# VH-VL binders against Transcription termination factor MTEF1, chloroplastic (MTERF1), part 4

Target 1, 262 residues: Transcription termination factor MTEF1, chloroplastic (MTERF1), of Arabidopsis thaliana (Mouse-ear cress) (q84x53)
Amino acid sequence: AGETSDTGILFREKLIYLQDLNVDPHKALRVNPSLRSAPISSVVSVETLLSSTGLSRPAVGRILDMFPDLLTSDPESEILPVLRFLSNEISISEQDIPKSISRCPRLLISSVDYQLRPALTFLKTLGFVGRDTITSRNTVLLVSNVERTLIPKIEYLEEGLGFTREEVAKMVVRSPALLTYSVDNNLVPKVEFFIEEMRGDVKELKRFPQYFSFSLERKIKPRHRLLKEHGILMPLSEMLKVSDGQFNHWLLELRLRSAERR

## First folded at step 17 (VH-VL; from S06 with heavy chain D54N G55S S56G N57S K58I Y101W W103F)

Design P06
Fold by ESMFold2, look of step 17:
Structure P06 (fold): chain C 262 residues (1-262), chain A 124 residues (1-124), chain B 112 residues (1-112)
Amino acid sequence: as target 1 above (262 residues)
Amino acid sequence: QVQLVESGGGVVRPGRSLRLSCAASGFTFDNYGINWVRQAPGKGLEWVAIISWNSGSIYYRDSVKGRFTISRDDSKNTLYLQMNSLRTEDTAVYYCARHPWIFSGYRTFAFDIWGLGTTVTVSS
Amino acid sequence: DIVMTQSPLSLSVTPGEPASISCRSSQSLLYSNGYNYLDWYLQKPGHSPQLLIYWGSYRASGVPDRFSGSGSGTEYTLKISRVEAEDVGVYYCMQALQTPFTFGQGTKLEIK
């Protein structure tokens, strides 16, 4: 206890450092109690590595606030391997590495050997290769567990919709976001509405998988109700790809033409 | 124990060549970028060249560009500076200096570990 | 090239008293990512340089807390709160924003 006569000063210094980074100190200590005993030089070394990728100081602060366990990580053994994986195995450019991290900070707490590489290997079997390879924009797929997350989504598209594995692979390569949607909370409700209420053909979902990116309550249902009220038949892509302004303009034009004939 | 040890300095006439080496130990060499910095007798410090961790970014000060080549051999944990067409103004103690884990080659900070230096004298 | 100008070039200090060294750059060293790319080094007599401060105000590992750095943009200051005999040497600032990295002229600190 005599050796720690400066403990209050050193601990206060860490709190001030965290506040200057816009990291909530109480949250960080709650999530990561090891912070209490960590030397401030170790904590700062994590900031320096993250900044060296090209991340801005505000972005570093956001990441550390989101994942306070990083504050006590060893940069060389726990963080650098992820950065090398992104650079060497994904071949993300220096300019794009900070963008990939900002879009998916969870990459930084993921095991290369037990999570990122297995996910990449699986995604390659689906056709994420060559021109269609993983980019900085969809590295979020790499933090998804193959067996518990990716495979069940593919199996739903196969079994639940009646598509072959080859067809599903082409769908997800064209629209990688499909692998980010919940089966129970997104895919199923939207498929049920499409088949049962819209009377749609599931093969149209294969052609337009972007359907699953639109809000069921705020866009799909309201636009369907308007088309149904006016007896208008419209492909999903025309119904959903256009802005609210363009959709309403087309609807008004069709109503005016109908009124002119009467 | 982290250290850098330079070698290969000597006395040469203008127009000749020397090859400096910087042997690294005590750290994972291919995680770091390395610089050459020199100091003429009685003068201040002068940065010479940088090479990034993967050799993807290499930069030189203008006065040595085209004459000096920085390189690294990660299998031997060694940094090199090939100095051709030496001039009397190249006379200096040459240090190798490590910078921290940096992905961006030339936007850097902190030369945190320095060698003891090796002396190059270019004299008629 | 970014020109670095130090002042004073020489400084004599009584042990236990404070010291202050200024460094000015010809261009801002504050980059759009929010960091100031300025380092401070000490070269003790007969030794290689050693890092004291990076990013304008971050103390390097093992550097005593009596050393502090401040400033932003084009003007930076190194302060020693209580000078000790071991602090004797030449202090250099360096910009690390862009190549060629450039040092100030040096400030020689001596004990009276």
Scores: ipSAE 0.530, ipTM 0.776, lowest interface PAE 2.3, mean pLDDT 88
Fold by OpenDDE, look of step 18:
Structure P06 (fold): chain C 262 residues (1-262), chain A 124 residues (1-124), chain B 112 residues (1-112)
Amino acid sequence: as target 1 above (262 residues)
Amino acid sequence: QVQLVESGGGVVRPGRSLRLSCAASGFTFDNYGINWVRQAPGKGLEWVAIISWNSGSIYYRDSVKGRFTISRDDSKNTLYLQMNSLRTEDTAVYYCARHPWIFSGYRTFAFDIWGLGTTVTVSS
Amino acid sequence: DIVMTQSPLSLSVTPGEPASISCRSSQSLLYSNGYNYLDWYLQKPGHSPQLLIYWGSYRASGVPDRFSGSGSGTEYTLKISRVEAEDVGVYYCMQALQTPFTFGQGTKLEIK
């Protein structure tokens, strides 16, 4: 009777602790059943390590809520290797480690040997070396599956757009986000619109891979329509890099000039 | 299970040298920073030096800079403190203490595991 | 260097009564991540120091719940809700924010 009472109390304390970290205890227990029997010290240990990187407590809480399995992870064998990998193999600065983790918490639940390092190796082949190495801003590429996610994108750019391997490599290094976009939902529709509606040259996409970062429906199509109405042709970079306000202002000026000529 | 054991203490004259060792067991040594902390007879605790897990960061208290050298051999799970030009004020019990996961920019609680200490006496 | 100041330097407590130790730092120990880098250590007579509290309020493994740490910035307090005979020793606060790590003078706790 006494042991059961103690276990109950300890369990409650653990729940309270999780709540204090803004970790949903119910979700955590559902996703990570081992958490039920794990001592609170396990949770604190993980928090301690993560916080030591410079992560704020709220950030730690968010991460742990997102990945409840971390709550019972061994800091030394499961988390620290990732941190070391980021520091030593990716050469991410100490200051940028927490930023990297915050941006891509999945790093913490990724295997160094089976995911992160292989991904890095592949990315190096694409030109992510030297000054173009992986940074805290694009660590998401390290958690991407090479075969299922990265390679298909490369293949689309090569086979679909007719770019060479070298050209594609240059494109992705210049615009790493390309490797995060869906082929079917992002790349293909944008390419089709560019070629079919805008009557663009595919070579321009090579020069301005950032094209794919802009919303087709909210930015590309509307701006193109307006330009078309005015009979204006401009490079993609000029069309898309300006703010909405600047773009509108520019159009207004054009309209005024046109009216004055009439 | 987790343990730190200091050795190498003794009685020496001022100006002499002594090398302390700290043997670690029961944990992955190369994952941790390790510190030396000393305590003069009847006095409080005084931090001496720290070496990070990869030896990339080493810091000393000012009073021992240039005289003491902290180092580690991960293959032997051993921490060292080479003490040169010893002074009477260096007389103390010297503890090694584990600092979990200390990188150059990482900050945690400082000393979760302590050794039993080894006594260094510097006297004429 | 960050200067740590403890008060009182000695404390005599009747078993079962509470105890409180104050620690002041010459600069804030609150780091940008929101944690206070203050540790409390206990050195029992004839023993090595042991960690009690870290980050101002976190209990180390195995530390009884009668121990609690509080505070932020430059002011910190260690409390013992019910002092026991085994709590006799010298308590040290330490800043773990930056090197050199610096300790308070220590507070000797004795039983009346």
Scores: ipSAE 0.110, ipTM 0.654, lowest interface PAE 3.7, mean pLDDT 91

## First folded at step 18 (VH-VL; from P06 with heavy chain S104T Y106K)

Design N03
Fold by OpenDDE, look of step 20:
Structure N03 (fold): chain C 262 residues (1-262), chain A 124 residues (1-124), chain B 112 residues (1-112)
Amino acid sequence: as target 1 above (262 residues)
Amino acid sequence: QVQLVESGGGVVRPGRSLRLSCAASGFTFDNYGINWVRQAPGKGLEWVAIISWNSGSIYYRDSVKGRFTISRDDSKNTLYLQMNSLRTEDTAVYYCARHPWIFTGKRTFAFDIWGLGTTVTVSS
Amino acid sequence: DIVMTQSPLSLSVTPGEPASISCRSSQSLLYSNGYNYLDWYLQKPGHSPQLLIYWGSYRASGVPDRFSGSGSGTEYTLKISRVEAEDVGVYYCMQALQTPFTFGQGTKLEIK
C-alpha cells in the first residue's frame, strides 16, 4: 500500500514537472508510453542537455512537447551524437547550435548514421561544401530523406526542366530551399505558369531559382497579370524581388508616364 | 562505476613545476567538460580551470593564468594540469570535477562527479 | 568576478530539526534562458565535495528529498527539512553562470 502510494505521488510530480515545462502530459504519455514508468530524473537529464546548448526553457519545452519520445531518451547515446554531428561534421558554431535545433527540432530525433550523415554526404555531392556548407538556416535538409524527398526534386529539375546535374547543383546551392518544396504542389505549378502563361524561358529559372520561393497565388500571378495588362515584360528577379509597395509605386509611375505620352 | 582519479601531487619548491593527471573511468570522457578545483588547507573551494568537451574552450582563474595549462587526452581518458612557476599559495588539494553537457566553458550546470584529490605542497 | 556570500558560516543543529543556509550573489545568476546557474555542494569531513543541488532547485541523483534549493536572481537558500548526522560537513554554493566560477565561503554544519 505504501509503495503504490509513493508511485502515485511520484507520477503526479512528474506530470506537474511536465506542465511546468509546458509539455502536455497527456500527449506525452500517449505518444511515449515509456514515460509512465520513467523517473523525473530522465526528463531532467534531457532538459539539462538541451539547455546546455543555450536553448531557453520555453524552447526546450516546445521541443519536448513536439517530440515526447525525447523525454525518455538517453542524453549521451541518443541526443549528444546529434549535437556532436552538428558541431564537428557540419561545423555549426556553438552559438548556432541552439538556433539550428530551434528551427529544426527533428534533428534531435534523427539518426546520425542513418539519416544525418547520409544526407550530408548527398548534399556534398550537390555542392554544399566550403562556403556553401550547411548552416543553421538549412539544417532541415539534413533531416530530409534523400531518396524520398531530395532526389525527386533533383530529378524533376533535371528531367522536367531539362537541366543538367551541374546546373541543378548550382541552383540548389544558391537556393537551398528548392529542396524543401513540394514537386507537385509548388515546383510543377510554378513552372507551368512560367512557361504557359508567362511564356518565359526556362533558362531564366536557372539564373533565378528564388522564383520558386515566391507565392504563386499571392505574388507571381497577380504581378504578372498587372504587367500583362500594361504590356510590360521584365525579368523575374525584377518582378519579384521588390516589395509590394515598391511594385505598386513603380506600376503607378509607369501608368502616369504613359498617360503623359497620350 | 563512474570515477575520477587524480595523481601527480607532491612536495615542490617555489618556482618548480608539477604536472597533475586525472584519469577518468566508467563514462565517455570526451562527452564532458572537466574542471580543476583546489582547496587550500583549512580553506574553501576555489575553481582553477576548465576545458570543454572538445577542448574548444579553456578558461583559467586569473591567479594561475600564464603559469598553469589545462589539457586533455581523450584517447587516454585523462585530464592534465601543467603547473609551472609554482607559488606557496598554490598549495592545495587539487580535485578534478566533470560537468555534464557543456559545449562552452562559459557556463556550466554543475560538477556532478569529483575525484578524490591529489595534494600539492609548495614550500621552501 | 561574481562574489558569492554565504550565511551563516557555521550552523549547529539538533538532529531532526530543520536547517537553512543562504547564498547571495553580487550579480544575478538568472540567465536569459530562464535558468538560475547556482549549485550547492556538500563536503563531508575527509571527503571530496559532492553535488546536492543544481540550477538552484534541482536535486542531484541520490540526494535525499530533505534537501531543497530555492531562490532566483541574487538570493538563494538551501534547506534541510530534518537534519541527520550524515549531513555534517561544509556546504558551498557556487555560481556557474560565468568564469571564473566562484564559491561561497562555505557553511559548516555541525550536530549539537
Scores: ipSAE 0.020, ipTM 0.585, lowest interface PAE 5.8, mean pLDDT 90
Fold by ESMFold2, look of step 18:
Structure N03 (fold): chain C 262 residues (1-262), chain A 124 residues (1-124), chain B 112 residues (1-112)
Amino acid sequence: as target 1 above (262 residues)
Amino acid sequence: QVQLVESGGGVVRPGRSLRLSCAASGFTFDNYGINWVRQAPGKGLEWVAIISWNSGSIYYRDSVKGRFTISRDDSKNTLYLQMNSLRTEDTAVYYCARHPWIFTGKRTFAFDIWGLGTTVTVSS
Amino acid sequence: DIVMTQSPLSLSVTPGEPASISCRSSQSLLYSNGYNYLDWYLQKPGHSPQLLIYWGSYRASGVPDRFSGSGSGTEYTLKISRVEAEDVGVYYCMQALQTPFTFGQGTKLEIK
């Protein structure tokens, strides 16, 4: 079959097109071998659809470099349904569609029926409705699988930490990033450190869920160790929301004050 | 078979009304924006109006604004042009023309499917 | 309104020879997203217009590779590398950057 040829004038034209779009042609061909046999007109039709949303050509190039499988997608049957979903079911304005895509290009490779709509339906049960509805800024939540990703995170907060479903729902609506953290690699280690080493009250995690956004090794542990050395207890928000510079300046002031009292 | 078929043209006196229809077949109509373009006898092409795929953007040339109304019925795969207060300068063949998937009606590109046209004659 | 000016308005070519049609706009058609909002159309005798080129240089599906578009900003060119008998008709450029969308006057191409 001549559809996999790597040489020829038609193939060279396709490589030049991809290079002009800032898509790495060798990566694209490796990730998507079907690209070799695809007519350049089919590849260009994907650019045409994406650009029609208002995306700039550099933005289209970045998306296609990130997801080369799109280069052989059928625009009308595989990509446009996602755009229609964003416009009609999420009600994202025409001006905000390109922003949503730029923030979360993975939307374009996601099934509306098997991924995006089920995720939206589930998020609505948590309270992502009305003033708290999904917007162009947080469509990344829609690319998370309900059963394998979202539910386990909710269940950890309910059962593992003893929060009610209503409390967990309120926490995640206020702090949607909670739904992006790994249970095993983020939530569990940070809860273990908070309870075991910091001797904290789990109710504080409910009030300050932003705790989970800070690095355990680079910020939480070092700051806790310094506070423990000086015999200081403080709320998580006071401990963690100050910059490194302000935190170290405050500790220097304490060391100077203790030296002056002698 | 991707097609656009215009109908509703005829001969009318100035000040009267006509309604043009454009029936689409062979493609998913509500994925596309559609234009009306006209051509006076022996003259060049003149854009008249555009309606976006979801009717969220509608624009007219100034000479027809307030007199013509473009609309679409996606359940019938049909585009309409209601032409009121017709003038002799509205005499033309009227084409509907599809363009690929756009969200914005302010700018567009690539009228890739055109109908065969329907003739409107406005004469005293 | 953006005024579109074509040159020449009429063109006679011998079969197999090249042809070139120029289109000039009263303001730039290059938008901030990097695309030139200029199309080329052919209207064959007795037929509806058909798309040849969009965004200044993108060939429409099914259009022979002897047709090419070039240019940016305010000046655009349609080239036919080898004119054939079926290329007879009137060629129009159109800007679609902003409403009202406007066509050039047309260039009639004939075989001599």
Scores: ipSAE 0.601, ipTM 0.815, lowest interface PAE 1.8, mean pLDDT 89

## First folded at step 20 (VH-VL)

Design M03 (from N03 with light chain A60F)
Fold by ESMFold2, look of step 21:
Structure M03 (fold): chain C 262 residues (1-262), chain A 124 residues (1-124), chain B 112 residues (1-112)
Amino acid sequence: as target 1 above (262 residues)
Amino acid sequence: QVQLVESGGGVVRPGRSLRLSCAASGFTFDNYGINWVRQAPGKGLEWVAIISWNSGSIYYRDSVKGRFTISRDDSKNTLYLQMNSLRTEDTAVYYCARHPWIFTGKRTFAFDIWGLGTTVTVSS
Amino acid sequence: DIVMTQSPLSLSVTPGEPASISCRSSQSLLYSNGYNYLDWYLQKPGHSPQLLIYWGSYRFSGVPDRFSGSGSGTEYTLKISRVEAEDVGVYYCMQALQTPFTFGQGTKLEIK
C-alpha cells in the first residue's frame, strides 16, 4: 500500500544524491538503466566501500561518473574481490590502494579471474617479480587484455625489431610504459621514422625505450630536422631528454663552436 | 541473518585471565574488521580494540595495551579477546561490533552489527 | 585522545515533538578525504547499541527519515523531527577518526 506512493520521491532522492556526488544523473541512467530501480541504499553502499579504502569523496564521485555501472554493483561480490586481489595477490599496501585506484579506476570494473589475475600471471613471466614487481604506480598494466593487447605489443617488439623475448622482457620491465602504447598509432610510426629518416640503430631503442614516450610530430620530427639541417649526430637520450629551451641553447652552442673553428 | 554472538565471560579474581569469543554468521567474515567495545555497569560505551579484516592492523585503548590481545580465526569465523592481568575496572559487558570494509583499522565508521554481549566481572 | 562531549545528558520529550542532541569533539573529525568520522548510536533499554548515522550525516539503511545528522569539524547534531515511543534510550556519538575511538557520555531520551 504505502510502497506505491513513495517511488517517485525515492527516485528523486537518488538523483539529488548523484548530483551532490558530481555524478551526471542523465549519463548514469543512460549508461546503466538498472540504476533507475536500484535502492538508494545500494548506491550509497558503493560510495561507502570505495571511501573506506581512503579515497576522497571527489575521487569517488569521479570514478562513479566515469563508470556508472558501479552504481548498481554489489560491493562484496563485485568490487571487494578487486580490492582483496590488490592487497593479497600483488601485495599493495593498504596506504597505497587508494592511490592505485585513483591512477587506474578501470581496475574496479575488471574481472579478477578473467582479466586481472591472467594479466598479473603474464606480467610475471616477463619479469615483473621481486624488486620489479607490479606496484601501485603501474597497475594500469593489469587492465590490459593479455591476448588482444599485451601479447601483440610484445610480439611487435620481438618480431618487428628483431629482439629476443628475453631482450623485450628486459626492456618492458625497465620501461613498463611500453605496454601502454598502441602498436599501430605509436610504436610503428616512431620505429619507421627512427629507421628510415633518422637512419638509427635499433639497438639504441633497446637502450633508450623512452623514445616511444615523446611526441613524433611535436618533438621527435622537429628536433631531428634541426639536427639534420646542421649536420649534427646526437644520441636519442641527449636529443630528447631536454626541454625545447635547452635543446635550442645546445644547438646554438654547437653552431657557434663550428663557426669559431673556421 | 547477520549475527555476532559473544561467549567466554565470567567472574574472576583480579590478576587472572579470560578469553572471550565472538562467533560470526550470515556474512563473509574475512571481508570485515571487528571491534571489541565494553560497557561498565551503569556507564557508557568504551572502545577496547580493533582488528582489520586480514589481521594486518591491530589497535588497543591504552588501558588494555599489553594485557589484552585481539585475534581472529577466519576458518572458524571467530574473533577472540585474550584478557590477561584483569583488573576490577575491566568489569563490563563486552560486545563485538562489525565495521564496514576498511583495511587499516586506524580509521573506521559505522559499527553496523553488534553482538548481545558477554559479562565479565572482576572482583576480589 | 579525542574527547567527545554530548549535551544535554538527559532530555524528556512529548511524543510527536522534535528532539536535538549535540556532540562536540576536542579535535576536528573532518579528515583530508572529505568525510567526518562521527557516528551516532542508539542503545534502547536492555539492548545492544544500534547504528543510526555515520560520517556525520549518512543515515544507515533502515533508519527512519525522522532521524538526521548534521555538522562538521568539531560540532555535530542529531535531530529527531517527531519523537516516537520507540526512540527511548541512550544516544551516543562516537569519533572513529583515530584510535582510541571514543564515545560521548550518552544522552538519555525519555518520553514525558
Scores: ipSAE 0.544, ipTM 0.796, lowest interface PAE 2.4, mean pLDDT 89
Fold by ESMFold2, fold request of step 24:
Structure M03 (fold): chain C 262 residues (1-262), chain A 124 residues (1-124), chain B 112 residues (1-112)
Amino acid sequence: as target 1 above (262 residues)
Amino acid sequence: QVQLVESGGGVVRPGRSLRLSCAASGFTFDNYGINWVRQAPGKGLEWVAIISWNSGSIYYRDSVKGRFTISRDDSKNTLYLQMNSLRTEDTAVYYCARHPWIFTGKRTFAFDIWGLGTTVTVSS
Amino acid sequence: DIVMTQSPLSLSVTPGEPASISCRSSQSLLYSNGYNYLDWYLQKPGHSPQLLIYWGSYRFSGVPDRFSGSGSGTEYTLKISRVEAEDVGVYYCMQALQTPFTFGQGTKLEIK
């Protein structure tokens, strides 16, 4: 038949399938209305392709819940090209493919021709080549828009901090996470605190760009206040790379050594 | 129409060579890995070899290692099985069978398209 | 090598009645990703094999819903809820977990 009652039963079976996969069916339908008319066999084919990469079923469910538009994607024409790109052009190993996807599921909804490859081409101009090429750990950079996201961050480091393009390129290749931080909400506030409160030299930020990975409120400010209270100078790397317990221990040791030399 | 067509079978004496071909049409060949599976007269199915979508992984059953070579030419949409040092135990119908994209051929699933088979007879 | 054992090896069924075929593996086919690497195939008389079920219970597109697969680990079952004349042939399970991939002996299904 295929009349309204059959359509209702088949629709309920699709919702049950999504629930079993831990995909919120109401959210999925809201985000992707085409899912309503999609055959369940085509939805299952998306799970099948993603699972063939080595992803576990719970991981597949999480990805599909994040990006329900994938549920109606054609695996061969819309998803597989991304997987081939990661394997062939980025040369990610079998064991790292599921990790790369899990870390950055947005890769799966990105156009190879209009997003991923243009981003890769731009990153190569910065020096992400050869030994310093993109790996499974930093594929998130490939989903960043070149003009709206990557270039403004490069421009801040060049023009806003006074570094040369060559210096900026070396910084980001050495520390790719630097290209993931917001200029306005991360870089600027942390630079302002470093210059104004810590009275630091901006060239130290060039040497230790990992400064931007630490919480301003939870780690940078509290540790600076403790050092200031005790009149102690400490390099950024020593100040920030250790646990709170290790930091407090080292602070105590420095104070004791200073007192013993008196 | 999606299809696989084997060719190159025949009758040959032990110790000789044959080259089987499997021509693919109706699908993007280099999205898929392909297997050779054989069936001896009156017997069940026996897996022979697998080659991954990019030729990066190749596996054989032990009884054919060193004698058989699986390869693919993606520009011609064709899979090959070079069979050297043939033995009477290699007598079978040989099928090619595609499987969905997997990264390596160490694990597989879902041989969804099979050819009609080509017959290899090894006899004195 | 993983040994696959099918039971029964021959099955005669009245049309419209159910059929059940068992497949046992010498090792678990459940991989760490949570999937069971077990396929079911039908070879009709004079034809090439055709896929019915993959990953133990996933019905291949276009396969009638009267076919279902179940099981996990070392024990798997193919069920046909109502056997039809077109279902005649030899059924094979295959483990696809590791090379060499291995088939069961086959189960010949006939109509009484």
Scores: ipSAE 0.522, ipTM 0.780, lowest interface PAE 2.6, mean pLDDT 89
Fold by OpenDDE, fold request of step 24:
Structure M03 (fold): chain C 262 residues (1-262), chain A 124 residues (1-124), chain B 112 residues (1-112)
Amino acid sequence: as target 1 above (262 residues)
Amino acid sequence: QVQLVESGGGVVRPGRSLRLSCAASGFTFDNYGINWVRQAPGKGLEWVAIISWNSGSIYYRDSVKGRFTISRDDSKNTLYLQMNSLRTEDTAVYYCARHPWIFTGKRTFAFDIWGLGTTVTVSS
Amino acid sequence: DIVMTQSPLSLSVTPGEPASISCRSSQSLLYSNGYNYLDWYLQKPGHSPQLLIYWGSYRFSGVPDRFSGSGSGTEYTLKISRVEAEDVGVYYCMQALQTPFTFGQGTKLEIK
């Protein structure tokens, strides 16, 4: 009777602890059933390691809430290798480690051997070396599956756009975000619009890969329509790099000039 | 199972040197920072020095700077404190204590595991 | 250096009665990362110190629930809801915010 009461008390304390950490205990227990029998010390050990990177407690809580399996992970065998990988193999500074984790918490639940290192190796072949190495800003690429996510994008750029491997490599190094965009939902529609509606030269996409970072529906199409109405042709970079305010102002000036000539 | 065991204490005259050791077992030694904390007879606890997991960060209390050297041999799971130019005020029980900052030099709660201590007596 | 001040320096408590120890720091121990870097330690007679409370309010593993820590910033309190004979010893607060790590003077707890 005493042991059962003690276990109940400890369990309640654990729940309270999770709540204090802003981790939903119900979600955590549902996603990670092992948490029910795990001591609070397991949670604390993980928290301690994460906090030691410079992460704020709220950030730690968010991460643990997002990935409840971490709550019962072995910090030394499962988490520390990831951190050391970022530090030693990616050469991310200690100051940038918490930034990297905050930007891409999935790093912590990724296998170094089966995910992160292979991704790094692949990315190096694309030119992510030296000054263009992976940084805290693009660590998301390390958690992308090489075969299912990265390669198809490269292939589309090569085969779909007719670029060489070297050209694609330069393109993605200049615009790493390209590797985060969906082929079917982002790249293909934008390319089709550019070629079919804008009657653009595909080579311009090579020179301005940032084209793919802009919203097709909210920015590219509307601006193109306006330009078309006025019979204006301009490079993509000029069309898209300017703010909405600048674009509108410019357009207004053009309209006024046109009216004065009539 | 986690354990720290201090050794090397003894009685020495002022100006002499002594080397303390702290043997660690039951945990991955090279993942942890380790501290020396001392306690003079009948007095409170006093932090002495810390060495980070990779020896990249070392700090001393002012009163021992230039005289004491903290170091570690990860291959032997051993922490050291080389004490030179010992003074009577250095007389104390010396504890090694684990600091659970596993990855970087960022702050955590400090001393989760303590050794049993080794006694250093400096007397003329 | 951060100065840690404990109060009282000694207390005698009847078994079963509560005890409270205060700790003040010369500067805030609440860091920008959201953690209070205040630890409580107990040193029982003839033994090494042991961690009781970390980050101001969390019991370390194996610490009885009669122990509790509270506070933030520069003011902290250790409470024992029902003092037992085994609780005899010297209690220390310690800041772990920056080196040098500094302890309070210690509070000696005795049983009446």
Scores: ipSAE 0.650, ipTM 0.851, lowest interface PAE 1.0, mean pLDDT 93

